# VHH binders against Probable sulfurtransferase, part 35

Target 1, 337 residues: Probable sulfurtransferase, of Methanocaldococcus jannaschii (q57909)
Amino acid sequence: MVEINLRELKKYANPFFLTIRKDKILVNNKRMARLSRTKMDKIEEEFGIPVIYSKTYEYVSTKVGRFINKHKIIAPRDIVIVGLSGGKDSLLLLHLLEVYRRKYGIKLIAVTVDVNIGGIRPWKEDTEGVKLIKHHCEMLNVPHIILKNDLDVVELSEILTKHSKGMEFSPCFSCSVIKRHLLGKLAKEIAENENIPYEKVKLAYGHNLDDNSDTILANIFKGERLKFMRPLTRFKYNEVDYQSFKIPLEECIIIRPMLPILERDIIKALEECGIEYYKDKDMCPYSRDRGDSVRRRCHEILEKLEEEIPNIREMVVSSALKTVEYYSKNPYGEDNL
Below, E stands for the ipSAE of ESMFold2; O stands for the ipSAE of OpenDDE; V2 stands for 0.75 times the mean of E and O plus 0.25 times the DockQ between their complexes.

## First folded at step 15 (VHH; framework vhh_gefurulimab)

Design t4 (from r7 with D55E; at its last look DockQ between E and O 0.94; V2 from the best seeds 0.87)
Fold by ESMFold2, look of step 15:
Structure t4 (fold): chain B 337 residues (1-337), chain A 121 residues (1-121)
Amino acid sequence: as target 1 above (337 residues)
Amino acid sequence: EVQLVESGGGLVKPGGSLRLSCAASGITLDYYTAAWFRQAPGKEREFVSAITLTERTYYADSVKGRFTISRDNAKNSLYLQMNSLRAEDTAVYYCAATPIYRESWTEYQYWGQGTLVTVSS
């Protein structure tokens, strides 16, 4: 494959609005890229690879771009770590962030965590899933790291469950703890070795609108405190106590650039652009479909409601945010309609 | 396919200078930590110098003040300016790249073929 010369590409289009792979170019915004049918043909002729225009990819790219700008999610020269499981969310996120290398001068690092799940290692380096991840990273020219963890997350969650007062912890909880531990440790190490502020190294998660709205509804049904995902949040240092040892969770900044994007639009964008991905349940024996029945039911409820109220998930999130804002500004019980 | 190709090695007298070059293809060096390692006959491969994602530079104590690492992103190339050379600098010098800063050679993902530097009178 021929390496893309940005100087030559700039003759035809603004690369701030193109996702560049070695095997194809994806159009993030046709108008802003200054593309025409003729220019796309010339790029294909000059570089020998297809230029793919998908209205869905353009829609998602534009919406994420506006979201990043609105919430100041990414700053110039940030170092951004993207966790890759081979699933749809994180792979689309990686493609959407690639353009920010040019636009904001960011550095991208893709990370896969090789987790021990009851002796099974779905993200072991020689698996088909990791081969797919490495292929995408090669095509996008993104450095890829595999972080290995030997601690069995099934056993870890059994420890937590045994020492709780009636709480049950799925292996997915300890999996998330291990991932946060390893990614947070990496982010801290990068900031120190690069001699930059910790806030310049960000962990990018592929959480989407379905995830956020499902979480809100699930907490309502459980009678729990309403927790919702933010576009950017600073997590303070914390520890998870596994009795004989503690797992530190370093202070870190998590960003969620795809938070306003519906899962169905993620899938459609990937398929229209010919981006292969793995379904999470095919790789992990403790997929979310089995380990969180309340959240799954909430997903189904919202999915059915979307048939009649297409923006219902946005309204669920909006209501939660407006409510928090209103009462934080009116702590004395004043009410304004 | 990723390739790192070193050049600029040769024979030089003690106190002399050499400039090593490494041309990269298949990856963009600016996206990686890029480094020089060296290996003398019968010895373990050792860290010489690195330039990181934000252009921070690191040097082994044995070369600090004498060697200068640099990177030319337009040419996708890594350089090592070697001054005040000594007999103990005699080694095969390797260009390497990895996502984040590391000093252990076992943690580097891409390697060149090496270029021989001989310092003798």
Scores: ipSAE 0.810, ipTM 0.921, lowest interface PAE 0.8, mean pLDDT 89
Fold by OpenDDE, look of step 15:
Structure t4 (fold): chain B 337 residues (1-337), chain A 121 residues (1-121)
Amino acid sequence: as target 1 above (337 residues)
Amino acid sequence: EVQLVESGGGLVKPGGSLRLSCAASGITLDYYTAAWFRQAPGKEREFVSAITLTERTYYADSVKGRFTISRDNAKNSLYLQMNSLRAEDTAVYYCAATPIYRESWTEYQYWGQGTLVTVSS
């Protein structure tokens, strides 16, 4: 498979609005790409690969683009590290960010963390999952790094639980810690190697609207402070205490470009584009048990409600944001009623 | 398939100059850190120079001031200008690429076949 010559492609379409793979071209925005059916056919003829138009992919791409611009989560020449698990979220994220190599001149790096989950290593080299990941990275011409950690996240979670005062830690928490640890370390290394501020090296996570709304509702159900994910979060240096050792978490910036995107649209976009991905259940033994029982229940509740109220998740997020804004300005009530 | 193809090696006298080239295919070099390594007979492969994602350059102490690494993105090629060559510079020179800068050769993902540079009177 030959790399597509951008100069040649520019004759037919604006590459700023195309996701370019070695095996296919995805249309991020048909109008902005200046594409017609005729032009699409010409591209296919000339380059020998299909041009795929998906309404859902275009919708998602546009929404993500606006979100990125609105919140300024990506800047020119940023180095963006995508946590790539092979799941739907991370794969779509990788595809959507590809255009920014051209738009903003970013450097894109895909990073898979080989996590030990009770002795199971879904992302071990030569596994089907990793093969798929490598394939996509190859097709997208994105550098790919696999980071390995031998610590068992199940054991880690047990340690935390044992030493907690009534709190139960899931393996997923420790998994997140390991990922954050390794990705943060890598980001720091890159910043140092390139002699650039750490803020220029951003970690991109595939968190979506479902994740955010689930989190918000879960906090409400727990009687906790509202917590929601932000488009861009600056994390300070921290350490997670596992008693006999501590895991350092380096200062880093995490961006979440897909926060406004529903999971269903993510799936639909990938399917319409013919992008193969693994379901979470296929990759992680604890995928079904992600989060605490309350969070799972919240997901189910919202999923059910979506049947009647299609934008219920957006409303949950909106409510949370508006609430925070309101009380930040009005700590003591000046209500009309 | 990713290919890195080195060229420009040959015989040169001490004090002479050579320019090595590395043509990449299958990957875009500017998306990677690209580097030159060399291996002399009976010795381990050693780091020579690298150009990073942001075009920062690194040099081994032994070649600093004498060698210059550069990249042509349009040609998807890497170069090494070698000046003031010494007998100790005799080695097979390899082009390599990796996602991020590393000094250890074991961390590089892609390698060329190498080109021989011989510095002899």
Scores: ipSAE 0.894, ipTM 0.955, lowest interface PAE 0.5, mean pLDDT 93
ESMFold2 (binder alone), look of step 15: mean pLDDT 89; pTM 0.901

Design t5 (from r7 with Q109K; at its last look DockQ between E and O 0.93; V2 from the best seeds 0.86)
Fold by OpenDDE, look of step 15:
Structure t5 (fold): chain B 337 residues (1-337), chain A 121 residues (1-121)
Amino acid sequence: as target 1 above (337 residues)
Amino acid sequence: EVQLVESGGGLVKPGGSLRLSCAASGITLDYYTAAWFRQAPGKEREFVSAITLTDRTYYADSVKGRFTISRDNAKNSLYLQMNSLRAEDTAVYYCAATPIYRESWTEYKYWGQGTLVTVSS
């Protein structure tokens, strides 16, 4: 499979609105790409690969693009590290960010963290998951790095739980810590190597609207402060204490371009585009037990409500944002009623 | 399949100049850190120069001021201009690529077959 010549492709379409793979081209925006059926056919004929148009992919692409622009979460010449797990979210994210190599001149790097989960390593070299990841990276012509950590996140979580005053830590928490640790370290290394500010090296996470709404509702149910994920978050240096040792978390910028996207649309987009991915249950033994019981229940509740109220998750997020905005300005405000 | 193909090696007199080329296929060099390594007979492979993701350049102390690394994105090629060559520069020169800059050769993912540079009177 030969790399598509962009000069040649430009004769037919605007590559700023195409996701380019070695094996297929995905249309991010048909109109903006200046594509017609005839042109699509010509591209297919000339390059010998299919041009795939998906309404859902276009929808998602457009929404993500607007979101990126609105919140300015990506800037020209940024180095963007995508946490790539092989799951639906991270894979779609990688695809959607590919166009920004052309749009903004970003450098895109896919990074998979080989996490030890109770002795199981779903992302170990030569596993099916890693093979799939490598395949996608190859097709997208995206550099891929595998970072390994031998620490067992199950054991880590047990340590935290043992030393906590009544708090239970899931392996997922420690998994997130390990990922943040390794990705943050890598980002710092890149920033230093390139002699650029750390803010120019951004970690891209595949968190979506479901994740955000679940989180919001879970906090409400727990009687906690509303917490929601932000398009761009600056994290300060921190350490996680595992008693006998500490895991450093370097300062970093995390971006979440897909926060406004429903999980169902992510799945649909990938399926319509013929992009193979692993389900979370296939990748992580704790995928079904992600989060606390309250969060899971919240997910189920919202999922059920979506049948009756299609935009319920958007409303949850909107409510949270508006609430924070209102009370930040009016801690003891006057109500008319 | 990723291929890196070096060329431009040969015999040169001390004080002479050579330009090495590396043609890449299967990957876009601009998306990687590209580097030159060299290995002299009986010696370990050593770092010579690298051009990073943002086109920052690194040089081994032994070649600073004499060698210049560059990349042509349109041609998907890497170059090493070698001036003021010395006998100690005699080695097989390898083109390599990796996602991010590293000094250790073990960290580079892609390698060429190498081109021989011989500096002799």
Scores: ipSAE 0.891, ipTM 0.954, lowest interface PAE 0.5, mean pLDDT 93
Fold by ESMFold2, look of step 15:
Structure t5 (fold): chain B 337 residues (1-337), chain A 121 residues (1-121)
Amino acid sequence: as target 1 above (337 residues)
Amino acid sequence: EVQLVESGGGLVKPGGSLRLSCAASGITLDYYTAAWFRQAPGKEREFVSAITLTDRTYYADSVKGRFTISRDNAKNSLYLQMNSLRAEDTAVYYCAATPIYRESWTEYKYWGQGTLVTVSS
């Protein structure tokens, strides 16, 4: 495959609004790219690859772009690490961020964590899932790293459950701990070796609007603290205690550029753009039938409500944010609303 | 297919200079850490120099002050300017690339075929 010559591409379109792969070009914003059918045809002729225009990909790209700008999620020359599982969220996130190499001069690094899940290693090098990930990284010209950890997350969560005060910990909890440990360690190493502030190395997660709204509703139904995901979060150093040892979680910056995006739009964008991905159940047996049954039920409830109230998930998140802000300012005030 | 192609090696007298070049295709070097390694006969490959994602430079102690690494993103090329050459600099020099800074040759993903540098009177 031949690399796309950006100087030649600029003759036809503004590459600040194109996701560039070796095998195809995706249109992030047709108007801002100054693209016409004639120019798309010329690009296809000169480079020998299709130019794909998907209204859904354009919608998602534009919404994420506004979200990044509003919350200052990405700054010029940041180094951004994207955790890739081969699933829909992480792959779309990688494609949406590729354009920021040109827009903001960022460096983009893809990382897959090879986790031990009850003796099963879905992200072991040379699995079909990792081959798919490597293919996408090659097409997008994105460096890819595999980080391995041998600790069995099923056993780890059993330790936490056994020594908790009646709390149950799924293997997914310890999986997230291992991933954050390894990614945070990598981010710290990069910042040190590049001699740049830790703030300039960011971990990008593919959490979406469904994830956030499901979490909020589930916590309400459990009677727990109202937890929600933020566009950018600065995490302090912490440790998770597994009794005989502790797993450190380095201080890091986590960003979530896809928080305003519905899961169905993620899927539709990938399919309209011909981007292959793995479904969660095909990669990890614990994701399909495990986890919080209340959260799964909340997901189904919100899906049904969307039929009548299309923006219900946005309303759930908005209400939670407004309420937390209001009572943080007025913990002892008079309620006149 | 990713290719790294070195050039500029040859025979040089002690105290002389050479400039090594490495042309990359199939990857964009600006997205990677790029490095030079060298291997003398019967020895393991050793780190010479690297230029990182943010253009920070690293040098092995044995070459610091004499060698200068640089990168030309427009030409997708890596360079090593070697001055004040010594007999112990005689080796096959390799261009290499990896996602983040590493000094161990076993952690580099992409390699050139090498170019021979001989420093002899």
Scores: ipSAE 0.773, ipTM 0.908, lowest interface PAE 1.0, mean pLDDT 89
ESMFold2 (binder alone), look of step 15: mean pLDDT 87; pTM 0.881

Design t6 (from r7 with T28K; at its last look DockQ between E and O 0.94; V2 from the best seeds 0.00; counts 0 for: germline match VH .375 < .438)
Fold by ESMFold2, look of step 15:
Structure t6 (fold): chain B 337 residues (1-337), chain A 121 residues (1-121)
Amino acid sequence: as target 1 above (337 residues)
Amino acid sequence: EVQLVESGGGLVKPGGSLRLSCAASGIKLDYYTAAWFRQAPGKEREFVSAITLTDRTYYADSVKGRFTISRDNAKNSLYLQMNSLRAEDTAVYYCAATPIYRESWTEYQYWGQGTLVTVSS
């Protein structure tokens, strides 16, 4: 494989709009990259790798780019940690953020958390899923870290459930606690060792429009407080009490650049670009098939409604966002029309 | 294939200077924390110096003030300027890289084969 020389590449295209892998180049925005068929051919000839143009990848890349700018999700020279599970969302996110190394001078670090789930370790080093993750990180030239935790998240959630007053905690809850604990601790360590503010080290999650709309609808149907995912969230220090010990959750910045992107477009972009991802969820006994039944049903409802109302998921999320904006301006007043 | 190739080692008298170089291929060094370690005969590898993701530098107390680490991103190379050399600096010097700052050699992902530095009268 040939390492891409950016000075030579700049003769043909603006690399601020190209995702660069050792084995291929993906076009984030053909017009903004100043590409033509002739220039794509010259790049392929000079570097010996294909230039892949996917209308869906361009659509997703452009929409994410506008979303990042609108919500100020990423700032110049940020350090961005991407949690990789090998699934579609996290792998596309990694590809979409690669270009920001050139656009904003960010540093990009991929992290996989090797979690103990009832004795099963889906992200154990040497699994096919982790080998796939390492392959993509190698192709994108992104440093990769595996963080291991031995605490059994099934047992952890049993502790929480036993000592709650009517709350049942799935293993997925404690899995998320472990992941946030390890990623947050890593982010804090990086900020300290680099001598930069904590807000310059950001945890990037691959949550998408389906995830957010499903969450909102599910909380409505459960009669819960309206919860939604924000593009950027500042989390304060907290602890989760497991009785005999506590798991600290360091303050951190979480970003979700793919929130406006439909799951189907994520899948289509990956497939059109030839980006292999982990599809088999059966290794985790607490996967989507065994998750929150209300949320799963909401996903199915919204999927069916999309056939009749193509923008329904956007409308669900838009309602939540408009509500926050409205009440932040009118916390004690009457409605203004 | 990732390769780190050190050069610049040799024999030097106490008080002398040497400049070590490390040429990287297969990775971009500015995406990593890059470091120098050294190993004297019969001892474990010990931390010498590192330059981090944001170009912050770290030095072991034993070399602080005498050694300077630097990185040239255009040449994808790491350097160690060693001044005021002492007999106890005699070791094989290794170039290494890892995603984030670490002092333990066991936490580094990529290693060169080393270059021998001998400081003797």
Scores: ipSAE 0.798, ipTM 0.916, lowest interface PAE 0.9, mean pLDDT 89
Fold by OpenDDE, look of step 15:
Structure t6 (fold): chain B 337 residues (1-337), chain A 121 residues (1-121)
Amino acid sequence: as target 1 above (337 residues)
Amino acid sequence: EVQLVESGGGLVKPGGSLRLSCAASGIKLDYYTAAWFRQAPGKEREFVSAITLTDRTYYADSVKGRFTISRDNAKNSLYLQMNSLRAEDTAVYYCAATPIYRESWTEYQYWGQGTLVTVSS
């Protein structure tokens, strides 16, 4: 498979609105790409690869693009590290960010964390999951790094639970800690090596609208303050205490470009584009038990409600944001009623 | 398949100059850190120079001021201009690429076959 010559491609379409793979081209925006059916056919003929148009992918791409611009979560020449698990979210994210190599001149790096989950290593080298990840990275011409950690997240979670005052920690929490630790460390290393501010090295997570709405509702159900994920979050240095040792979490910038995207649209986009991915249940033995029971229940509730109220998740997020905004301005207020 | 192909090696007198080239295929070099390593007979492979993701350059102390690394993105090629060559520069020179800058050769993902540089009177 030959790398597509961008100069040649530009004769037919605007590459700023195309996701370019070695094996296919995905259309991010047909109009902006200046594509017609005839031009698509010409591209296919010339380069010998299919041009795939998906309405859903275009929709998602457009929405993500607007979101990125609105919140300025990506800047020119940023180095963007994508946490790549092989799941639907991370894979779509990787594809959507590919165009920004051309748009903003970013450097894109895919990073998979080989996490030890009770002795199971779904992302160990030579596994089917990693093979798939490598394949996509190869097709996208994205550098890929595998970071390994031998610490068992199940054991880590047990330690936390044992020493907590009634709090139960899931392996997923420790998994997130390990990922944050390794990715943060890598980001710092890159920043130092490149002699650039750490803010220029961004970690991109594939959190989506479902994740955010679930989180919001879960906190409500727990009687906690509203918590939601933000498009861009600055994390300060921190440490997670595992009693006999601490795991350092370097300061970092995390971006979440797909926060406004529904999980169903993510799946549909990937399927329409013929992008193979692993389901979470296939990758992580604890995927079914992600989060606490309340969060899971919240997901189910919202999923059910979506049947009647298609934009219920957007409404949940909107409500949370508006609430925070309102009370920040009016801690003690005058209400009309 | 990723291929890195070195060229430009040969015999040169002390004080002379050579320009090494590395042509890449299968990967885009500007998306990687690209580097030159060398291995002399009976010695371990050692870092020579690297050009990073943001075109920052690194040099081993032994070659600093004498060697210059550069990259041509259009040609997807890496170069090493070697000036003021010394006998101790005699080695097989390898082109390598990795996602991020590392000085250790074990961290590089892609390697060429190498080109021999011999500096002798």
Scores: ipSAE 0.894, ipTM 0.956, lowest interface PAE 0.5, mean pLDDT 93
ESMFold2 (binder alone), look of step 15: mean pLDDT 89; pTM 0.902

Design t7 (from r7 with E103K S104T; at its last look DockQ between E and O 0.93; V2 from the best seeds 0.87)
Fold by ESMFold2, look of step 15:
Structure t7 (fold): chain B 337 residues (1-337), chain A 121 residues (1-121)
Amino acid sequence: as target 1 above (337 residues)
Amino acid sequence: EVQLVESGGGLVKPGGSLRLSCAASGITLDYYTAAWFRQAPGKEREFVSAITLTDRTYYADSVKGRFTISRDNAKNSLYLQMNSLRAEDTAVYYCAATPIYRKTWTEYQYWGQGTLVTVSS
């Protein structure tokens, strides 16, 4: 495999609209890349690798690009950390963000957290899952870090359950605490060592439209306030108390560029582009039942409703957003009639 | 396949100057923190200098003011300009890369084979 020379590539196409791997080039927007069948053939001849055009990848890339611009999710020269589990969401996110190294001059870093789950370490270095992650990072020319945690998240959640009257905490809760702790600590270290403001170091999460619409519906069915995922969230410093010690959660910026994207389109884009990924059950022993019964049922309900109402998930999110915007402008109860 | 190849080492008299080069292939150095380490015979590798993701530079106290790190993204290369060389600078100098700034050699992911610098009368 020959390293891609951007000066030579620019003779044929605008690289601001291409995801570049060592083994293939993915087309983010055919028209904006100024590509034709002839130019794709010349690129393949010159660089010795295929140019893959997927209508689904183009659709997702374009929609994410508009979403990033609308919500100012990424700024020039940001440092962006992507958590990689080997699953579909994080791998597609990494591919979609690769182009922003050229477009906005960002620095992109992939991170896998090696979590101890009851003595099982699904993300231990040298597992097949981590080998897959490293392969994708090598192909995308993205630096990759493995952060190891020795604290057993099963034991941690038992501590929380023991000291809460009647509340049960799954290992997944403490897993999320450990991941947030390590990623937040890393982001703080980067900001300090690069001498840049903390808001220039962003944690990118692969949450999608299914995740967000499920969250909104679950809150409605539980009778709770409408809570939803935001494109960009500023988190304050916090701590989780495990009795004999506390786990700090550093302030950080979390971004979610794939919020408008359906899960099925994520899967289709990866498959059409020949990008291998792992399902949750193949990586984590607790992935089978990750949500509460209400949330799981909401997911099933929305799947069935989509057969009847194709845009139902987008409509659920849109309604929640419009409602919040309306009441933020009218906090004292005045209505139009 | 990632390769870091150092060059420019040799014998130099105290007070002299030398410029080390490191050519990278298989990775883009601009996406990494790049660094120089050195190892004197019978000693552990020690940090010399680093240039970070945003081109911030770091130097060990023993070389600050005498050594200058730089990189050329067009050539995918890292450099170390060594001035006012002393006998204690005698070592094998290694080019290294890792995703983020680190001072400890065990946290670097990619290494060159080294180039010998001898400062002797």
Scores: ipSAE 0.811, ipTM 0.921, lowest interface PAE 0.8, mean pLDDT 89
Fold by OpenDDE, look of step 15:
Structure t7 (fold): chain B 337 residues (1-337), chain A 121 residues (1-121)
Amino acid sequence: as target 1 above (337 residues)
Amino acid sequence: EVQLVESGGGLVKPGGSLRLSCAASGITLDYYTAAWFRQAPGKEREFVSAITLTDRTYYADSVKGRFTISRDNAKNSLYLQMNSLRAEDTAVYYCAATPIYRKTWTEYQYWGQGTLVTVSS
């Protein structure tokens, strides 16, 4: 498979609105790409690969693009590290960010963390999951790094639980810590190597609207402060204490370009585009038990409510944001009623 | 398939100059850190120079001021201009690519077959 010549492609379409793979071209925005059926056919003929138009992919792409612009989460010449698990979220994210190599001149790097989960290593080299990941990276012409860690996240979670005062830590928490540790370290290394501010090296996570709304509702159910994910978060240096050792978390910036996107649209977009992905249950033994029981229940509740109220998750997020804004300005009530 | 193909090696006298080229296919070099390594007979492979994601350049102390690394994105090629060559520069020179800058050769993902540079009177 030959790399598509951008000069040639520009004769037919605006590449700023195309996701370019070696095996296919995805249309991010048909109008902006200046594509017609005739032009699509010409591209297919000339390059020998299909041009795939998906309404859902276009919708998602447009929404993500607006979100990125609105919150300025990506800047020109940024180095963007995508945490790539092979799941639907991370794969779509990688595809959506590909166009920014052309738009903003970013450097895109896909990074898979080989996490030890109770002795199971779903992302070990030569596994089916990693093969799929490598394939997508190859097709997208995106550099791919695998970071390995031998620490068992199940054991880590047990340590935390044992030394906590009544708090139970899931392996997923420790998994997140390991990922953050390794990705943060890599980001720092890149920043140093390139002699650029650490803010120019951004970690991109595939968190979506479902994740955010679930989190918000879970906090409410727990009687906790509202917590929600932000488009861009600056994390300070921290350490996670595992008693006999500490895991350092380097200062970093995490971006979440897909926060406004529903999980169902992510799935639909990938399916319509013919992008193969692994379901979380296929990759992580604890995928079904992600988060605490409250979070799972919240997901189920919201999923059920979506049948009657399609935008319920958006409303949950909106409510949270508006609440924070309101009380920040009005700590003491000046209500009309 | 990713291929890196070196060229430009040959015999040169001390004080002479050579320009090595590396043509890449299957990957875009601009998306990687590209580097030159060399291996002399009976010696370990050693770092020579690298050009990073943001076009920052690194050089081994032994070649600083004499060698210049550059990249042509349009041609998807890497170059090494070698001036003031010395006998100790005699080696097989390898083109390599990796996602991020590394000094250790074991961390580079892609390698060429190498081109021989011989500096002799």
Scores: ipSAE 0.896, ipTM 0.956, lowest interface PAE 0.5, mean pLDDT 93
ESMFold2 (binder alone), look of step 15: mean pLDDT 88; pTM 0.896

